# Ledger of designs, part 2: VH-VL binders against Large ribosomal subunit protein uL30 (rpl30)

Target 1, 158 residues: Large ribosomal subunit protein uL30 (rpl30), of Saccharolobus islandicus (c3nh88)
Amino acid sequence: MVELLGIIRIRGWAKAPWYINETLEMLRLRYNFNTMMYPKTSQILGMLNKVSPYVTWGEIDPDTLKLLIIKRLETAKGDKVSDSYVKEVLKIENIDTMVKQLYEGKIYLHKLDQYFKLPIRLHPPKGGFKGSVKRPYKNKGEFGYRGDKINELMRRMM
Key: E = the ipSAE of ESMFold2; O = the ipSAE of OpenDDE; V2 = 0.75 times the mean of E and O plus 0.25 times the DockQ between their complexes.

## First folded at step 1 (VH-VL)

Design b46 (from b03 with heavy chain G99D P100L Y101G D102Y F103Y E104P E105T M108F V110Y; framework fv_bermekimab)
Fold by ESMFold2-Fast, scan of step 1:
Structure b46 (fold): chain C 158 residues (1-158), chain A 121 residues (1-121), chain B 107 residues (1-107)
Amino acid sequence: as target 1 above (158 residues)
Amino acid sequence: QVQLVESGGGVVQPGRSLRLSCTASGFTFSDYGVHWVRQAPGKGLEWVAAIWYDGSNKYYAESVKGRFTISRDNSKNILFLQMDSLRLEDTAVYYCARDLGYYPTGYFDYWGQGTLVTFSS
Amino acid sequence: DIQMTQSPSSVSASVGDRVTITCRASQDISSWLAWYQQKPGKAPKLLIYAASSLQSGVPSRFSGSGSGSDFTLTISSLQPEDFATYYCQQYDSFPYTFGGGTKVEHK
């Protein structure tokens, strides 16, 4: 079992300092609405805090992760991900098993480039953002840590 | 053919130091977080320390903080536990164990055979 | 720290018996619990992970159940090789913690 962080880049227009851009590249968040998932570790949290004005993150739940895989994740060839594809390339039963193994830390999405197109690209959120992407989530904005509310935002962007 | 082999245990006096090693083979060592778990004679299992796949983050049980140092050498596939200021309560068989992936976040699918650390009377 | 309370500390059983071992966490750990078997002088062996998933190569007579704070390991028909000590372990958060163990012994 791991806590998994869903991370979305939400600010693409700003010119960022050199180090910020380097960190966003390392997180694979080069373009607006790029989405990645990482285990919640001190290293990942340190990186996210350094780039917090450009991203929002929180703990993704299994239902949201499954929807992300079904609706937005693509195979290396650009096709939709199916149970049969997961069985073929990961040698596991289906998408539900893939989700379980991601939470168990048996596989990591960011290490599966040979099988899936990463980063995942999301649509702008249905109904738009509720607050300013230039303000922190905790101060009526959108960027930074938002806990469980990352799941609601991701669902609006699928 | 995953194997973990511990070495370096022995008889020691209180206050002294000892370094344990765990040599990994049969898998890509640098892809896994690894742990030290100990077991006092006739007692249960106690988690001791963990290290990320690349050695950049380390975790310790409260009972060993400031006395034990976990490290690894990925070029040689070796995990280390440097044990300083040893106490009688450190008497145990020390196991190295592999986590599920890069970060120490799961259960242990493979364990070494263990190495005994004990104290002279 | 999450405390893992395992019961009973020992159980006397005969070949063919159904054996149930319980493990209680001091807080909600969802399903993030593993069960290990340990024979004298040997390292622990993984039996079950994620509370109910059987490790490859482990006989189907072993099963796990539970979620939240209460978990059980069941051996449906005890075999001679099953006399051993069993431990639960939570991996919900650091530090990782183990139950005190349950010794399954002959009688």
Scores: ipSAE 0.006, ipTM 0.492, lowest interface PAE 13.6, mean pLDDT 87

Design b47 (framework fv_bermekimab)
Fold by ESMFold2-Fast, scan of step 1:
Structure b47 (fold): chain C 158 residues (1-158), chain A 122 residues (1-122), chain B 107 residues (1-107)
Amino acid sequence: as target 1 above (158 residues)
Amino acid sequence: QVQLVESGGGVVQPGRSLRLSCTASGFTFSSYAVHWVRQAPGKGLEWVAAISYDESNKYYAESVKGRFTISRDNSKNILFLQMDSLRLEDTAVYYCARGFTYWSGQYYFDYWGQGTLVTFSS
Amino acid sequence: DIQMTQSPSSVSASVGDRVTITCRASQGISNYLAWYQQKPGKAPKLLIYDASSLESGVPSRFSGSGSGSDFTLTISSLQPEDFATYYCQQYNSFPWTFGGGTKVEHK
């Protein structure tokens, strides 16, 4: 089993230095509320620490990932993702199988650009952010590592 | 640290009602299906009811269907079980448990509460 | 409903013994099988999921095997804290069902 990180950009372009912007673009988080998933690796963690004031991340669970796929992920043509589409393009049974294979490291979402529109685009959170997006999550803010609380935030933004 | 704490058990009369509560902490409650599992004195475990993370799906064991109602309050991290028309065979310790799944409708239980006893007197 | 049959219902063992508990499903459940440990007066604790995956924090002396309909939980060298009742649970299909339990008790 691969541990997957869900990452959301929560701060816009204003005052971002060039090296921060470059790293955000490499992570495909060019615009506010862009969302991506990556396997938890030292490389990804290093990039996230570099851009932490602009993003929040944590371990995404299978139920949240499935909901993200059905509610927010779009096909390359801009349609909603269905079991039929997954079977057609990935040659696997359904969305549940896709989720399982993502956690098994058999497929990687960030390598499926030919089939899905990436990055995923979320809405602002329902009820708004609880703290300041300019402060770390651990200090009554929103940015940086938030562990499994990423799942709650993602659901409020779907 | 994940914690589930049940309350609301007690001594009841047959035909009466009782509401159990389970307060969750240490995890994102709204991201998990949560379940009630009971155990009669000296007997094994029996799954009773479940509610999905978003409240869209509710599941009941055949033995309690129509008598028990499961609900949750995601803003307060509380799971409820409303037990109506209680019978002697409902005597058990009731555990709340967090369900983990990779597939719709396939749950195992990674964390359990301490349990709350529901018993009967004449 | 899928019926889960555990055997034996009880086993008498000594510290250091190898203990084997079996669980049989009335129909195929692939690897969707979990094992739990329950000590008297306490809540169950997850030991193993997906038939053979050890839950974080569970000692390596516990192992699970099997697929389809026949499953085994093994304790390679029984410790004093392992005297408890063990339950299997299938989660292949609703309703989710438990085995009857196996009590591991002192000789």
Scores: ipSAE 0.000, ipTM 0.488, lowest interface PAE 15.7, mean pLDDT 87

Design b57 (framework fv_bermekimab)
Fold by ESMFold2-Fast, scan of step 1:
Structure b57 (fold): chain C 158 residues (1-158), chain A 125 residues (1-125), chain B 107 residues (1-107)
Amino acid sequence: as target 1 above (158 residues)
Amino acid sequence: QVQLVESGGGVVQPGRSLRLSCTASGFTFSDYGVHWVRQAPGKGLEWVAAIWYDGSNKYYAESVKGRFTISRDNSKNILFLQMDSLRLEDTAVYYCAREGYYDSSGPWEDAFDIWGQGTLVTFSS
Amino acid sequence: DIQMTQSPSSVSASVGDRVTITCRASQDISSWLAWYQQKPGKAPKLLIYAASSLQSGVPSRFSGSGSGSDFTLTISSLQPEDFATYYCQQYDSFPYTFGGGTKVEHK
């Protein structure tokens, strides 16, 4: 079972070296506070390491994923996601089933552009960032890998 | 007591090398990214180079790329700028500057909150 | 590179005047803009960070505004110690770039 990563862009849109901008666009993280989910593969980790000064990531849990879907994810038309919409377009029972299937890697959000507006756009964190967005999380900053603490940050940005 | 002090400037000949130093005191130097900014006599400010807190990321202005090398020694609280193949166009006062830090308990400061007094690099003739 | 266009290049003013300096970025830099004051023979001093946040110890007559690509520094009532050169600077992306400067001089 491949774990699911939640990724948030926390540094403004930068015209840094071409390979960094290309990678951020490939991850659909063009604007500050854009958020995406991807399976934790060596390819995704390689991309994240290349753009680490611009993003923070970690393993998302099912409770946080559910809150993200109900509070921030939008349908292709810009409406809130409902159980009836999920049943109609994904042919699955409800949002809880969608969360379970996303978490288990049976479906991937980044493959569902037809049905949802991606990337997800978050609010700035309530109370602000605790450390510098220009320093790594592991050294009293905010960018880079933060493990399960990504869930706390996401909840403050919903 | 938070302070940055530059040294190493002087009068040089074109094509020669010079190494500037910037000594930090009064704060945890290893927690901050630091920069070199220069100012030609009577002209504006020009960003030159940056180095992240751990030395892992280095950035240079195109005009100095390949000639200047930024480095730091966190054990001694010193920032360096090695300047090779100096040109007349490099004449300037060179400042080191600290990039500000967001603190959850204190005022949130960003940009260049602490600057050194500068060290002059100029040419004879 | 992000170009920072600062205007005017100089302004003649008297004590008590309102002084406004503008800065335009060639692309969106969000709020990652700082304003510095530099007096002759001295290092620059940070006045405003994040476009509108007043640095600790800076008098309240200084204020910053703007977001995206258009920014303004205002001195509401010029004091004798405010005659200096002012610079804007973007710190959104490398290379960091400064505006050309605005000299606030005696009328």
Scores: ipSAE 0.006, ipTM 0.517, lowest interface PAE 12.5, mean pLDDT 85

Design b59 (framework fv_bermekimab; at its last look DockQ between E and O 0.88; V2 from the best seeds 0.00; counts 0 for: pae E 5.1 > 2)
Fold by OpenDDE, look of step 2:
Structure b59 (fold): chain C 158 residues (1-158), chain A 119 residues (1-119), chain B 107 residues (1-107)
Amino acid sequence: as target 1 above (158 residues)
Amino acid sequence: QVQLVESGGGVVQPGRSLRLSCTASGFTFSSYGVHWVRQAPGKGLEWVAAISYDGSNKYYAESVKGRFTISRDNSKNILFLQMDSLRLEDTAVYYCARDYWEGYYFDYWGQGTLVTFSS
Amino acid sequence: DIQMTQSPSSVSASVGDRVTITCRASQGISSWLAWYQQKPGKAPKLLIYAASSLQSGVPSRFSGSGSGSDFTLTISSLQPEDFATYYCQQANSFPLTFGGGTKVEHK
């Protein structure tokens, strides 16, 4: 089983140093409210720590991931993702199976950019941010690691 | 209560300069991006400029680029629009509007300030 | 630039009527679309954002739908206070742009 991280860019209008922007670009998080999913690796965690003030991340759960795929993920043509599309391009029976295989490490979302538009674009959270985007999550803020609380935020941004 | 109040509008001659102000209250001004949007008499809405919460990023409509400058003073909760080389087509009510958490939506608006030209 | 085309430019309706306004973007904007209401001599008011999210305090008779390039604002049962001009606005990219507006007036 693979641990999957959901990552959200939350400071899009702030000027960032070039070395930060370079890492954000590598993560496909160039713009505000861009979201990506990556396996939890030392390399990814290192990158996240580097760009911590501009992003928030945590462990995304299967229900949230499925919802994200259904509501916000787009095909290469810009259409909504359906079971039939997943079957067509990935030879996977449906979205549920896709989610399962993501957690099994059989497929990786970040490698499927030929079939899907990546990164996924989210909206500002309904009700707004609860804390300051200029402060760490652990200190009444919004950026940095927030564990399973990433799911709540993502759902509000779909 | 969130409130935005524009000022500085008036009658001006073409080619002259004018500076508009927008005073914010009822929220943490420094945490939000803000915009200027204008509306010519009897016409629709036109986005003019935007500035990030910390002033680090500025965006302009092509129609005002090089002539207008957006700025802010977070210590005083004021948004500015410096309008230089004014043209007749700049005639409009100018609104300041708060950005919805960098979503490029305008959730609160001021009452507007009118900029017109003398013949 | 992204062009926003609203239709119709005006609509005559009565209290209780279902009113539908359409907005089309010249290119795909996903769900980055807002609707505003403006009454004469007043500033615009945000009704819907993210294509279908109802702004706080806005009556539930207002609803937004659509994605990609075609969007719709619906007033399920028009009320006297709803006679106004409505604008769509794309929030997908700069420059931000508005539709031409739709005036909802008395029949």
Scores: ipSAE 0.694, ipTM 0.889, lowest interface PAE 0.9, mean pLDDT 95
Fold by ESMFold2, look of step 2:
Structure b59 (fold): chain C 158 residues (1-158), chain A 119 residues (1-119), chain B 107 residues (1-107)
Amino acid sequence: as target 1 above (158 residues)
Amino acid sequence: QVQLVESGGGVVQPGRSLRLSCTASGFTFSSYGVHWVRQAPGKGLEWVAAISYDGSNKYYAESVKGRFTISRDNSKNILFLQMDSLRLEDTAVYYCARDYWEGYYFDYWGQGTLVTFSS
Amino acid sequence: DIQMTQSPSSVSASVGDRVTITCRASQGISSWLAWYQQKPGKAPKLLIYAASSLQSGVPSRFSGSGSGSDFTLTISSLQPEDFATYYCQQANSFPLTFGGGTKVEHK
């Protein structure tokens, strides 16, 4: 089973330095609240470390991922993702099976551009941010690694 | 208590410019994007311009692009709108509005300042 | 640019009535929609964001629904303080645009 990192851009309107912006573009985090899921690899963690003042991330759980697919992920045409769509384009039974296969490493969301509109754009969090977006999560702020607390934040942003 | 107060409105004659100010208090101004939104007398709302929380990005409606300049001074908690080349259609109440965490929802508004173009 | 078509332009209603206001976007905007209330001589006030999320301090009689291109604001039981003009606004992309407004008036 693989771990999936959910990554949210939280400082999007300010221009990043060009070398940081290049990495944010590679992660598909061009605009504020752009959100992507990637397998937890040394390469992804290295990129996140470089851009950490502009993003927050953590390990997404299956329930949150399912909600994200149902509520925010769109087909390439901009329609709601349904069980029938997933069956048609991915040749799998339903959204639950899609979630299962993502955690089994059989499919990767970031490689499915032809079927889904990526990146996902989240809304600002209900109730606002709890700390400053200009400080690390570990130091009473919001940016950087937050572990499983990414799930609570994502749910407030759907 | 979040407060936004516009000032600098008035009657503008042909060939003159006008500078609007919006003074913010009760929140960390430098953490929020801010916008100008206008409303002609008896008409609906029209978005005019936006500026990012650090001032690095600015956006304008096509109707004002090249004539209006948005800016901010985060040390003084002031948003500005420099209005050059005013036209009759620029007559409106101008509001400053706070952006809810760059979601482009306007969660707090000032009471507005009236700008009238003297034809 | 995304045009927002709001209907009706006015509604005559009594206290206690259920009031429904519709907003249509010229392109899909997912759930990137806000509703505002404006009383004469006052600034607008945010009611609903993200199509259905109630802003803090807004009474639960207000609700929003819809996604994609068609959206609805509902006031379940109109109160005297709810007579006002209501605007929708898309937050999907610049330039940000508003609907033309719906005036809710005393019968």
Scores: ipSAE 0.212, ipTM 0.752, lowest interface PAE 5.1, mean pLDDT 90
Fold by ESMFold2-Fast, scan of step 1:
Structure b59 (fold): chain C 158 residues (1-158), chain A 119 residues (1-119), chain B 107 residues (1-107)
Amino acid sequence: as target 1 above (158 residues)
Amino acid sequence: QVQLVESGGGVVQPGRSLRLSCTASGFTFSSYGVHWVRQAPGKGLEWVAAISYDGSNKYYAESVKGRFTISRDNSKNILFLQMDSLRLEDTAVYYCARDYWEGYYFDYWGQGTLVTFSS
Amino acid sequence: DIQMTQSPSSVSASVGDRVTITCRASQGISSWLAWYQQKPGKAPKLLIYAASSLQSGVPSRFSGSGSGSDFTLTISSLQPEDFATYYCQQANSFPLTFGGGTKVEHK
């Protein structure tokens, strides 16, 4: 099983230094509420720590990933993702199988941009952020690592 | 259907003020940044001002700083541009436009409202 | 401010022609460039964003390429509805800026 990180950009429009923008671009998180998933690797963690004031991340669970695919992920043409579309382009049974294969490391979302519109765009969280986006999660804020609480935030942004 | 409708344009005298409005429908207005872009007759496009989805960030072109104020009312789905100390060089069709993907691109535009001058 | 220079200012073309329009930024803007089409008396329409991403509903004959400071919009086979003015726009930093426009007109 591969541990997957869900990452959301939570500060947009603010002017960021060029080297921060470069790293956000490489992660496909240039714009506010852009959301991507990556396998939890030392390289990805290094990049996230470099841009931590602009993003929040944590381990996404399979239920949240399935909801993200159903409610927010779009096909390359802008349609909702269906079981039939997944079968057509990925040659697998359905969305449930897609989720299983993502956790098995058999496919990676960030390599499927030919079939899906990436990055995923989320809405602002229902009820707003509970803390300041300019402060770290561990200090009453929102940015940086938040562990499994990323799942709660993602669901409020769908 | 996404729609943006500008209003408030007209004939003004130099030095006076004018307020433009842009009414949005067909999408969750409070989730999107919005922009004002103008086009002088027979000329190209010029970006004027922008406001973030929650109103916390505002940006202006240097030519309008201190004279124009962008604001929004998310409860009424309306974007405003307050234009003070108007100059002949402000003559243009003014478009409101929705920010696409918070990428500073413009995916939907209104049809524009003309601001012009008399003596 | 980042200055955007488009060339040519105008191009005369026939239906079926391949048309290329170039845009140059005075500073590096990575891939943060969009292309718009504007017809007389109408608001602009987004064609391409992030230098090469085709907007939904836009015909596949339109394509964008480039990164850094040099960008190209290509229309692979010009159609009658493509006679219009095209603008590039940098989305890298505020203030946002547009190119001067390229008018694609009948030969």
Scores: ipSAE 0.007, ipTM 0.588, lowest interface PAE 8.4, mean pLDDT 89
ESMFold2 (binder alone), look of step 2: mean pLDDT 94; pTM 0.959
ESMFold2-Fast, scan of step 4: ipSAE 0.006; ipTM 0.509

Design b60 (framework fv_bermekimab)
Fold by ESMFold2-Fast, scan of step 1:
Formats: C-alpha cells, sequence, structure tokens
Structure b60 (fold): chain C 158 residues (1-158), chain A 119 residues (1-119), chain B 107 residues (1-107)
C-alpha cells in the first residue's frame, strides 16, 4: 500500500522567488488552492520542505480522495468524473476501484493528464482558515505538514 | 515613488455597467497582488475584490459576486474592475490597493474614484 | 466570515491626550491585524501591520499591541493631525474584513 500525500497551495498572491516558483511549478502548484497528490517519497518530501511556507500537506485518506474525485476533479473536457467515464478511459470498474488502485500504486493521478484536468482547484475553506497561513501548522498556523488533518481541510475546501 | 491612480467613476443609472481602472507606477506591478476596496458615503471600508500577481486567482465579496469582474494588464500596469448590473447599494468611493507582502495588509492606496447614481 | 468589532465608535479628545482604540476578532487571527488612519476626503493610510509593527514614516506615538482576538491601537500623545477615523483590518483569512471605524474628534 502506498501512502499518498495530499498537497494544497495556500499562498501565492504575490510573485514568489524564482527558486520557489521552479519547485512549485514542478509540483504543479502554480496557483493558490491548486491541489495535487503524490506518493510519499523522500524526493517529494524534499521538494515540499523547500516550498513549505506556500503549501500544506498530509496523508490523504480514501474517503477524502473519493470525495475529491467526485466533487472537484474534472475530466479533460471539463465534466464531472463518473463511474462510466472512469470505466471508459481507465478500463476499470468505477471510482471506488480507481481510489483502490491509487493506493496500491497501480496508477498515479499526476500521470493521468490525458484524462483529467490537473491540478485540481479547490475553493477557500468554508469558515476560513483556523490559524494564520503565514505560520507553520505546528506553531498555530496553516502551512507545512499537518498529518491526517489535511483531510479535514480538504473537505472544507470542496 | 509608488503611485496608484483610479479612473472611470461617475454617475450611472441602475442596471448599467461601469469599468474602473487603476494605473500603477513606481514599482514592479506584475509582482504584487492588488485589491479593490470601497467606502459608501459616510460609512466604513468594505473589501470588494482581489487579484493575484499573474491573474490566476480572483476573489470577490459575496455582495458583488457574479456582477463584478476583476482583471489586470501587467504589460500596461493597469488593474480593472468591470461592474455590471449596478445597484444603488454600490454607491461608494472605490479604492485600489497594493498588498505590502503576500497575503498581507495594504501599504499603498489610490485616491479613489466615486461611483454614484442619477435619479 | 471573521467579524471585526471596533470600539469605541467615536472618542472626544484633546491634543496631548492618550487615546486607546480596541478591536476584537470573532475568531483567532494570530497577529495578522493592521491599523489604518483615514482623514476626510482621503484614502486610508497604513499605520501598523502584524499587530505591532510600525509602518515606515509613521510617528512613534502610534503603537499597536495584542494577539489572537483582542487588539489595541494607542496614540500616546495626540497631535492636531491625528484627528481622523481609524480602522482595524484582519488579513489572516479570506474574506478580508475591516472594523467599523473609530472617529477621533475634538472635545
Amino acid sequence: as target 1 above (158 residues)
Amino acid sequence: QVQLVESGGGVVQPGRSLRLSCTASGFTFSSYAVHWVRQAPGKGLEWVAAISYDESNKYYAESVKGRFTISRDNSKNILFLQMDSLRLEDTAVYYCARELYDWGPFDYWGQGTLVTFSS
Amino acid sequence: DIQMTQSPSSVSASVGDRVTITCRASQGISNYLAWYQQKPGKAPKLLIYDASSLESGVPSRFSGSGSGSDFTLTISSLQPEDFATYYCQQYNSFPWTFGGGTKVEHK
């Protein structure tokens, strides 16, 4: 089973320094509230630590991933993702099977550009951020690693 | 010398449209997020809309969502607010403002442009 | 939305007085609070940012304090040019919201 990191860009109103922008572009987090998922690897963690003041991340759970696919992910044509679409383009049974295969490392969302619009775009969180987007999560803020609390935040931004 | 200059305000009829402009000088406009803030006569400040440095993100107050459109032209250093379906409640001086830092307060404001309605 | 409650709505003061204005956020906003001064017919001017940082060019008689949800702007010795309306603003989270304003006027 692969651990999947859900990553949300939470700052990006002013132009970031070039070296930060390069890394954010590589992660496909060019714009505020862009959201991507990647397998938890040392490479990805290194990139996230480099851009931590601009992003928040943690381990996404299957229920949250399924909601993200249903509510926010779009087909390449801009339509909502359905079981029939998943069956047609990925040749698998349904969205539940897609989620299962993402956690098994059989498919990777970041490689499915031909079928889905990436990155996913979220709304500002309902009720606003609880802490400051300019402070680390571990110090009463919002940026950086937040473990399983990424799931709560993602649900408030759908 | 940082300067923001608004234009395009005037007298309008309810239901019509106006386009406000804010011309920036004295700084790298394309590096900053900029906002529109309004103030009804004798009332307080109300945030209206915001746009990121590269026009990729836009936010609107609920009262104007669907009626107002914020945009910018970084090649000309101009911020715009397209105001459609104008209502009497939109009567205000409209200020453009620059963020001091990313997601920060407003360090420079224009002098404002008045939007009001004919009888 | 985060509601910003500012008090008092007005204060009558004389030159040389110490003036204190308070601002309360309906939710914690850390130190992401700014204070603005507005004179009649003019745009607001930034005085204090990050709750307590004095903006460049602003006289040292202005100071800000507080964190979390309760904040204070203090003018230690009021000068003739300080008669104006003052607004607090939170920028911790969207949407940006302002206090209702405090008018500092002559007795």
Scores: ipSAE 0.015, ipTM 0.582, lowest interface PAE 5.7, mean pLDDT 89

Design b61 (framework fv_bermekimab)
Fold by ESMFold2-Fast, scan of step 1:
Structure b61 (fold): chain C 158 residues (1-158), chain A 119 residues (1-119), chain B 107 residues (1-107)
Amino acid sequence: as target 1 above (158 residues)
Amino acid sequence: QVQLVESGGGVVQPGRSLRLSCTASGFTFSDYGVHWVRQAPGKGLEWVAAIWYDGSNKYYAESVKGRFTISRDNSKNILFLQMDSLRLEDTAVYYCARGDYFEYAFDIWGQGTLVTFSS
Amino acid sequence: DIQMTQSPSSVSASVGDRVTITCRASQDISSWLAWYQQKPGKAPKLLIYAASSLQSGVPSRFSGSGSGSDFTLTISSLQPEDFATYYCQQYDSFPYTFGGGTKVEHK
């Protein structure tokens, strides 16, 4: 099974240093609260560490991914994602099967921009951020790696 | 000085086409999503269409879907709205607006261009 | 689509009055709500974004509150230049939708 990283941009600086901006664009995280999902690879981790002050990430679980698809992911036409849409465009049974195949590495969300609007945009977290977005998660802030706590944050931003 | 300036409005006949333009200056146009919002005479605001910073995501109000096409030229700092099969209910002042980079609220608006119909 | 219900449709007020305008979303929009002021013949002007954040250059007598589905715009002490129409707008999800507007007019 593939480990999947959920990544949220949490610092909305319009002009980051050029090398940071270049990496954020490669990750499709140009605007605040842009959200993407990628397989956990050394390449992705290297990119995330480079842009760490602008993003938070961790391992997304299947229940959170399903909610993200249902509540925030949009079809190419801007509609909510349904089981029937997934069946029509991906030729698979339903959203549950889509989630399963994402974890099996049979499909990759970041390669499905023909069928879905990417990146996903989240809301500000309900109740606000608990720490400063200018400080790392490990030092009572919000940016950088947060492990499984990414699921709690994502649910507060849906 | 950041500004948006609309042009291309005028008097049209039902069923005809019209293209609106919105020229941006004073900011990096390619960093922002931009929108068209209209207001019929004496009525409230109605969101019409949006296009993301790179042109990849486009959204339309149901009332204009299939008739209007939003596009942008980032090299020239211009937003377009191609309006086909125009109807009397499309009579309005059309504003272009910039979605704020951080909050996506409309922080900069043009002054509007009027689209109306001959008798 | 998310429906935005704004009340009242109009309010008669005098300079110095406290004015409150409410906006209700048909579903939870978190804090993705903006308030705009529009004067006759002019484009709308952003007053409040993210439900409660005051836009730069906007007088402090304007304030916004609320989250989820119920929101309020308050003008603490109405000034002559504040007679205008006010609109709320959700930017949670497409299509973006505006409230019907509240006209603040002279008593």
Scores: ipSAE 0.007, ipTM 0.568, lowest interface PAE 10.7, mean pLDDT 88

